# VH-VL binders against q0aze0: the designs that were tried, part 16

Target 1, 268 residues: q0aze0
Amino acid sequence: MKIILVNNRFKENTEKKAQEIAGQLSALNVEVIIDNGLDEPYAGTVDFIMVLGGDGTMLRAARRYGQRAIPVLGVNMGTVGFLSNIEINELAEYLPLILREEYSLEARMMLEVAVFQQQSLLTRVFCLNELLLRSNSPRMLSFALEISGQKLEPYRGDGLIVSTTTGSTAYSLSAGGPIADPQLDAFIVTPVASHIINKRPLVVSPEREISLHLLEEREAIIGIDGQIKMDFGAENRVLIKRAPHPLLMVNLKAKPFFTSIDRSLQRQ

## First folded at step 12 (VH-VL)

Design T2
Fold by OpenDDE, look of step 13:
Structure T2 (fold): chain C 268 residues (1-268), chain A 122 residues (1-122), chain B 113 residues (1-113)
Amino acid sequence: as target 1 above (268 residues)
Amino acid sequence: QVQLVQSGAEVKKPGASVKVSCKGSGYTFTGYYMYWVRQAPGQGLEWIGVINPDSGGTTYNQKFKDRATMTVDKSISTAYMELSRLRSDDTAVYYCARGHEYETYLDYFDLWGQGTLVTVSS
Amino acid sequence: DIVMTQSPDSLAVSLGERATINCKSSQSVLYDSNNKNYLTWYQQKPGQPPKLLIYWASYRESGVPDRFSGSGSGTDFTLTISSLQAEDVAVYHCQQYYSTPLTFGQGTKLEIK
């Protein structure tokens, strides 16, 4: 068995814990790769990914490895979030199950985000939570939203969020989007401070394709999972689709999503 | 046999650059971090930096960040360390060393090269 | 940076006698979560690279004779050679890998009295 441990080099506790776990796994003849975010993603084949930390670390892991269809376990280390399954102090208890591959998987839809300059692809990213288009000035944006070739009326506001159902409890929620069942595959399109007060979020089929572009020369940015930022201008277009592969989240411990929403949100 | 073999001794003038090579054999080269450590004559050991041979990712001691460059050629299992703007106090034996496993760069070294003497003199 | 200080700088010990080398870190290298000390010892003979002796402060590397032992915790560590042999003449180095930059002691030269 080969496992990737994903942690954050800027979090000392996660780094040292990764070393500890790596040692334990090595003693059990498990091959271990540690990814602290400093290096490029490990290119070799692996059987399991263990994420040590909070939601941010999980998002990074998902972007780096999610397209490889590898089981991913979130191990919380004292943070608040929605993406961890077990606590670090529970890992020893569940380690035998992991090694025997006795666990269930929950498929979470991811976004495929492609950013273009004219007809040229600038970047393609798979992400777990959301794509954000936002004004980079105090002025509102005017932008076109197209869904499966259907052009909606132009949007005017600070920006727009296209989120997965997993991401519904992230920035989309702060912007007034609905909370979605993570077992449901769908796009959530949430306006950010639209000049139309009653502009409502859209729940869109994962089979559809979403396109965004600016209707005027304006400085904007796109953000991915709150961790990636890049400039976005009139010459750019973003295309959003369902990722070809979902993130396979390991479920070792039952976590009832709906009964824990209030508790989790109160802690944020 | 598991070993690290380094390039030969170098003599340089102040202001010049030196590039030391380190070839790994007998093990999976990309499976272990490669470290660079130097030792001035009669002095202790000093950590220069670390490189991931697989990804090429590097972390440097701040003391050398602006002068040291670490690279790898995976096709020949060879790591390189280049030190620029050499001065007399750079005179030392330079070692490559392998981490004991592919963990974080916070590690100890279980395999060492034979060392490369770099002499900087006018 | 964590500063490592060895003591003494040099010592001479008779064959068959105990040799003791100390290493002090400017801050603790003990990780509370796993209760391990991120401290290692190396042996370096003249004209040779360092050789790993002890890791995690007290674990002996494979092939290292039983007469070598490491002890200590937190900031104070000790390398002990229970019965000095002629082949033990060398410089010994401690190193912390608790945090970057990785740092070494200044070394201790061990000779036969």
Scores: ipSAE 0.008, ipTM 0.480, lowest interface PAE 11.0, mean pLDDT 91
Fold by ESMFold2, look of step 12:
Structure T2 (fold): chain C 268 residues (1-268), chain A 122 residues (1-122), chain B 113 residues (1-113)
Amino acid sequence: as target 1 above (268 residues)
Amino acid sequence: QVQLVQSGAEVKKPGASVKVSCKGSGYTFTGYYMYWVRQAPGQGLEWIGVINPDSGGTTYNQKFKDRATMTVDKSISTAYMELSRLRSDDTAVYYCARGHEYETYLDYFDLWGQGTLVTVSS
Amino acid sequence: DIVMTQSPDSLAVSLGERATINCKSSQSVLYDSNNKNYLTWYQQKPGQPPKLLIYWASYRESGVPDRFSGSGSGTDFTLTISSLQAEDVAVYHCQQYYSTPLTFGQGTKLEIK
């Protein structure tokens, strides 16, 4: 069995713990690849991904490995978020179940985001929580939203969030979007400070394609999962659709979403 | 093992064009953005542009937009930068560089080519 | 465009002494969403391409001696060499990658006194 062990060298300082866990797994004849975020993603085949850290480390793991249809387990190192399943001090207890593959999987929809300069593709990135379009100046943006070629009335405001249901509890929530059941596949489209335009959040079929472009020259940015930043200007267009594969999250310990939601939000 | 190897020095007359090549090896060439940067003698570094080597998509520093053309041949893991209508003040060392991140072009450069001196003189 | 200004343009420092190079951006290069400063430092020895020293303002690249450190946030950044060695004679450049065009400081030439 071959496992990728993901940590963030520069957040939570998990290197010592990652080495310790790698040693434990090696003693059980498990081959371990450590991904601490410094190098390119491991290119070879693996059976399982273990993420040591909080939601931020899981977001990076999802972007790197989510399209490979490999089970991903979130292991919390001190702060329980929405994407961890077990605590680090419980790992030894659950390790036999991991090795026997005695766990369930929860599929979580991801976004595929393509940013164009004029007619050519500049970047393609996958996203677990959200794409944020936001003004990079005190001035309002004027932009067009198209859903499967259907042009909505122009938007004016600070920006727009296009979120997965998993991302409904992240920036979308702060901008007034609904909390969504992460088992649903949907886009949640949430305006940012669009009060003067009277735009409401939209819940949109995952089969749609979403397009955004600016209607005036303004400085804007595209943010991905609150971690990746890109320029966005009048010559750019972004296309968003459901990614080909969901993130396959491992469930070892029951964490009922609805009864635990207040505790998870209080820790954000 | 991981390296960027550029074409050799060139001498050009004003009004000509130059095309500098940059071959990447030891890594997944199409997985990282490629940047072009120049350095005139005794001067600082100046960014020319960036290319996505998988898609061919580009964005340029406005200063060079009308004269620079960046391209890629994926089959030989090679990037090119062509600068047209050369002037004497285009005399510089031209570098290719690789970004650290594969997810965005707003990045720092963890790998540099050896540089290509282009001299423009009558 | 974000203008990067280094100071001093050159300095001479005795072996074993501390060297300090400053870099100031015309706009903040801190992205509040991820709390990262989009600022890097390169070392360029005579006749060589630049080499990465420090990224995200304060993180040392692998293989860089721990006498090199970066600090600062927002618009004001500092590269410090705690005990100058003979091999540290170089030009040092800061670079922002907060937005395109990507821009560099004019460079700081470091010499042994």
Scores: ipSAE 0.763, ipTM 0.888, lowest interface PAE 1.3, mean pLDDT 90

## First folded at step 13 (VH-VL)

Design V10
Fold by ESMFold2, fold request of step 14:
Structure V10 (fold): chain C 268 residues (1-268), chain A 123 residues (1-123), chain B 107 residues (1-107)
Amino acid sequence: as target 1 above (268 residues)
Amino acid sequence: QVQLVESGGGVVQPGRSLRLSCTASGFTFSSYGVHWVRQAPGKGLEWVAAISYEGSNKYYAESVKGRFTISRDNSKNILFLQMDSLRLEDTAVYYCAKDRIYYTKSFYGMDVWGQGTLVTFSS
Amino acid sequence: DIQMTQSPSSVSASVGDRVTITCRASQGIKSWLAWYQQKPGKAPKLLIYAASSLQSGVPSRFSGSGSGSDFTLTISSLQPEDFATYYCQQDNYFPLTFGGGTKVEHK
């Protein structure tokens, strides 16, 4: 069995714990690859991914490995988030189940984000939570939102968030979007400080294609999962679709979303 | 540098056919939707047809639907209008025009126009 | 089809005048309206898109306003080169449709 351990190199306790877990797994004849973000993503065949850390570390793992259809387990090492399944002090208890593959999987929709400058593709990224378009100056943006070729009334304001249902509890929530059941597949489109009357958040079929472009020359940026930042101007477009593969999240411990939602939100 | 040049206009008899061409240069033709717009002498503008950048979506004014066919050859940077069953009311200068936004199947305004080709009839 | 009604059909004006042209859609078209200028024997030129956004290279004396069904093109101080015919066009619904035009001419 080959496992990737994903950790955050900037948190010393996480690095130490990753080495300890790697040692324990190696003693059980499990091949371990540590991904602390410094190297290119491991390209070889892998059976399991273990993410040691909070939601941010999971977001990076999803971007690097989420399209490879590999089971991903979130292991919380501190503040409880929305994307962990077990606590680090429970890992020894659950390790036999992991090794015997006695767990279920929950599929979580991901976004495919393509950013263009004029006609040239600048980047294509897969993400778990959201794309943010926002102003990078005191002036508000004027921009077009197109859903499957259908033009909505132009937006005016600070920006727009296009999130998955998993991302509904991240920046979308702070901007006034709804909390969505992560078992649903959908886009949540949430305006940021809109000055246009009656611009409400939209819930959109995952089969739609969403695109954005500016209607006026302004300084703007694109943020992806709060971790990738790109300049965005009048010659750019962004295209958003459902990613070809969902993130396959491992479920070892019952973690009822609705019962525990208040505790998870308190940690943000 | 961005240019659109129409050709294929002329004097014809009613009921006959013509094929108009529009040759594009100075921009990536295959990235943009394109339109045909006509104007009868001394009259206003009338939108005729449009085609999406990859050629999969075609739209027509009701006055020409079933008689005119829009198409494009992205490898040669040419837009076409096949005009069948021509009528006297089709007398006009025909313009081709480029839409302003790339990689969309919608339309956001016609920012570059050709100089037009005249289609007319003799009795 | 969306009918686009322009008013007036023509206007006589002098250099320096403020000129206002209106365009009414037969049903709501959001803010998806463009304005074009055309001089005799020439192709049209895009001035305004999305009701109020100024096309690159168009002088700031031109402005557009409105949403829904009622739209206005304003020339704040008419210049000699502004004598032309002006057309509105909606691009929210197919078929795309032009207004009948407004000719701005010398007094």
Scores: ipSAE 0.611, ipTM 0.843, lowest interface PAE 2.0, mean pLDDT 91
Fold by OpenDDE, look of step 13:
Structure V10 (fold): chain C 268 residues (1-268), chain A 123 residues (1-123), chain B 107 residues (1-107)
Amino acid sequence: as target 1 above (268 residues)
Amino acid sequence: QVQLVESGGGVVQPGRSLRLSCTASGFTFSSYGVHWVRQAPGKGLEWVAAISYEGSNKYYAESVKGRFTISRDNSKNILFLQMDSLRLEDTAVYYCAKDRIYYTKSFYGMDVWGQGTLVTFSS
Amino acid sequence: DIQMTQSPSSVSASVGDRVTITCRASQGIKSWLAWYQQKPGKAPKLLIYAASSLQSGVPSRFSGSGSGSDFTLTISSLQPEDFATYYCQQDNYFPLTFGGGTKVEHK
């Protein structure tokens, strides 16, 4: 068995823990690769990914490895979030199950985000939570939202979020989006401070494509999962589709989503 | 420099056919939807037809449906308008124009136009 | 089809004047309206899209407003180069349709 341990190099406790766990796994004849985000993603074949940290680390892991159809386990290290399944102090208890591959998998839809400039692809990213378009100034944006070739009313506001159902409890929620069942595949399109006060979020079929572009020469930014940032102008376009692959999240411990929502949200 | 150049216009008899061409340069032609718009002498603008960037979707004004065919050759950067069963009311300067936005299945205004080519009829 | 009613058909004005042109759609077209300028013997030029978005290189004296069915093009201070014919155009529905045009001419 070969396992990638994903941690955050900026959090020393996660790095130390990764080294410790690596030692333990090695003693059990498990090959371990540690990914602290400093280097390129490991390109070799692996059987399992263990994410040590919070939601942010999981999001990074998903972007780096989600396309490879590898089971991904979130191990929480004392942070608040939705994406971890077990606590670090529980790892020893569940390790035998991991090694025996006695766990269930939950498929989570990811976004395929393509950003263009004058027909050239600037970047293509698979992400677990959301794409954000927002103004880079105190001025509102004016932009076009297109869904499956249908032109919606031009949007005016601070920005727009296109989120997965997994991401519904992230920034989309803060912007007034609905909480979605993570077992459901759908896009959630949430306005950010719309000029139209009653502009409602949209729940969109994962079979549809979403496109955004600015209608004016304004400066904006694209944000992906709150971690990737890039400039976005009038010559840019973003195309969003369902990723061809879901993230396979490991479920070792039952975590009732709906009964835990209030608790989780209150902690944020 | 982004440019569209129409050709193929001339004097024709009613009931005859004519094929207009529009050659694009200075931009990625295959990435943009394009239009034909005509203007009768001393009259206003009339949209004639549009074709998506891939050529898969074609749209026509009612006045030309069944008679005109819009097509494109993206490998050669050329837009075509096949005009059959021509009528006196088809007399106009015919413009080709590109859509403002690339890689869209819709249309978002015409930001570059050709100089036009004149189609007239013999008496 | 969407009928675009443009008014006035012509307007006589002087340099420095404020000129207002209106365009009414037969039904709601959201904000998917463009304004074009055409000078004699020349192709049209896109001035404004999405009702109010000024295109690059277009002077700020041009402005557009409106949504739904009623739209307005305004030239705050008419310049000599602004004498031309102006057209509105909707692209919310097929077929795309133009207004009848407004000729801005010398008083």
Scores: ipSAE 0.827, ipTM 0.910, lowest interface PAE 0.7, mean pLDDT 94
Fold by OpenDDE, fold request of step 14:
Structure V10 (fold): chain C 268 residues (1-268), chain A 123 residues (1-123), chain B 107 residues (1-107)
Amino acid sequence: as target 1 above (268 residues)
Amino acid sequence: QVQLVESGGGVVQPGRSLRLSCTASGFTFSSYGVHWVRQAPGKGLEWVAAISYEGSNKYYAESVKGRFTISRDNSKNILFLQMDSLRLEDTAVYYCAKDRIYYTKSFYGMDVWGQGTLVTFSS
Amino acid sequence: DIQMTQSPSSVSASVGDRVTITCRASQGIKSWLAWYQQKPGKAPKLLIYAASSLQSGVPSRFSGSGSGSDFTLTISSLQPEDFATYYCQQDNYFPLTFGGGTKVEHK
């Protein structure tokens, strides 16, 4: 068995824990790769991914490995979030189950985000939570939203979020988006400070494609999962569709999503 | 320089057929939807037809539906308008124009136009 | 079909004048309206799209406003090169439709 441990190199506690766990796994004849985000993703074949940290670390792991159809376990290390399944202090208890592959998997839809400039592909990213278009100035953006070739009313506001259902409890929530069942596949399109008061979020079929472009020459940025940032101008377009493969999240412990919402939101 | 050049216009008899061409240069033709727009002498602009960048979707004005066929060859950067069963009311300068936005299944205005090609009729 | 009604059909103006052209759609077209300028013997030129978005290279004296069914093109100070025919065009619905045009002439 080969396992990748994903941690955050900027959090010393996660680094130390990764090393400790690596030692334990090695003693059990498990091959371990530690990914702290410094190097390129491990290109070799692996059987399991363990994410040590919070939601941010999970998002990074998803972007790096999510398309490889590898089970990914979130191990929470003292943060409040939605993407971890067990706590670090529970790992010892569940480790035998992991090694015996006695767990269930939950498929989570990811976004395929393609950013273009003058018909050229700048980047393609698979992400678990959301794509954000946001103004880079105090001025409002004017931009076009197209869904499966249908032009919606031009948006005027600070920006727009296109989120998965998993991402519904992330930035989309802060922007007034709905909380969605993470077991449901859908796009959530949430306006950010729209000029139109109470502009409603859209829930869109995962079979549709979404595109955004600016209608005016303004400075904007694209954000992905709150971690990737790039400039976005009048000559750029972003195309969003469902990723061809979902993230396979490991479910070792029952974690009722809806009963935990209030608790999680109160701690934010 | 982004350019569209129409050709194929001329004098034709009613009921006959004519094929117009529009050659694109200076941009990635295959990435843009394109239009035919015509203008009768001394009259306003009339949208005729449009085709998506992939060529999979075609749209027509009611006045030409069933008679005109829009098509494109992306490998050659050429837009076509096959005009069958031509009528006197089809007399016009025919313009080709590119859509403003690339990789869209919709349309967002026409930002580049050709010089036009004239279609007229003989008795 | 969406009918686009432009007003006036013609306007006589002098250099420096403020010129206003209106376009009314028979039904709501959101903001998917374009304005074109056409000079005699030339192809149309796109001035404004999405009702108010000025195209690159177009002078700032041109502006567009409106949403829904009523739209306006304004030339704040008419220049000699602005004498032309102007057209509005909607692309919210098929078939795409143009207004009847407004000819801006010398007074």
Scores: ipSAE 0.872, ipTM 0.936, lowest interface PAE 0.7, mean pLDDT 95

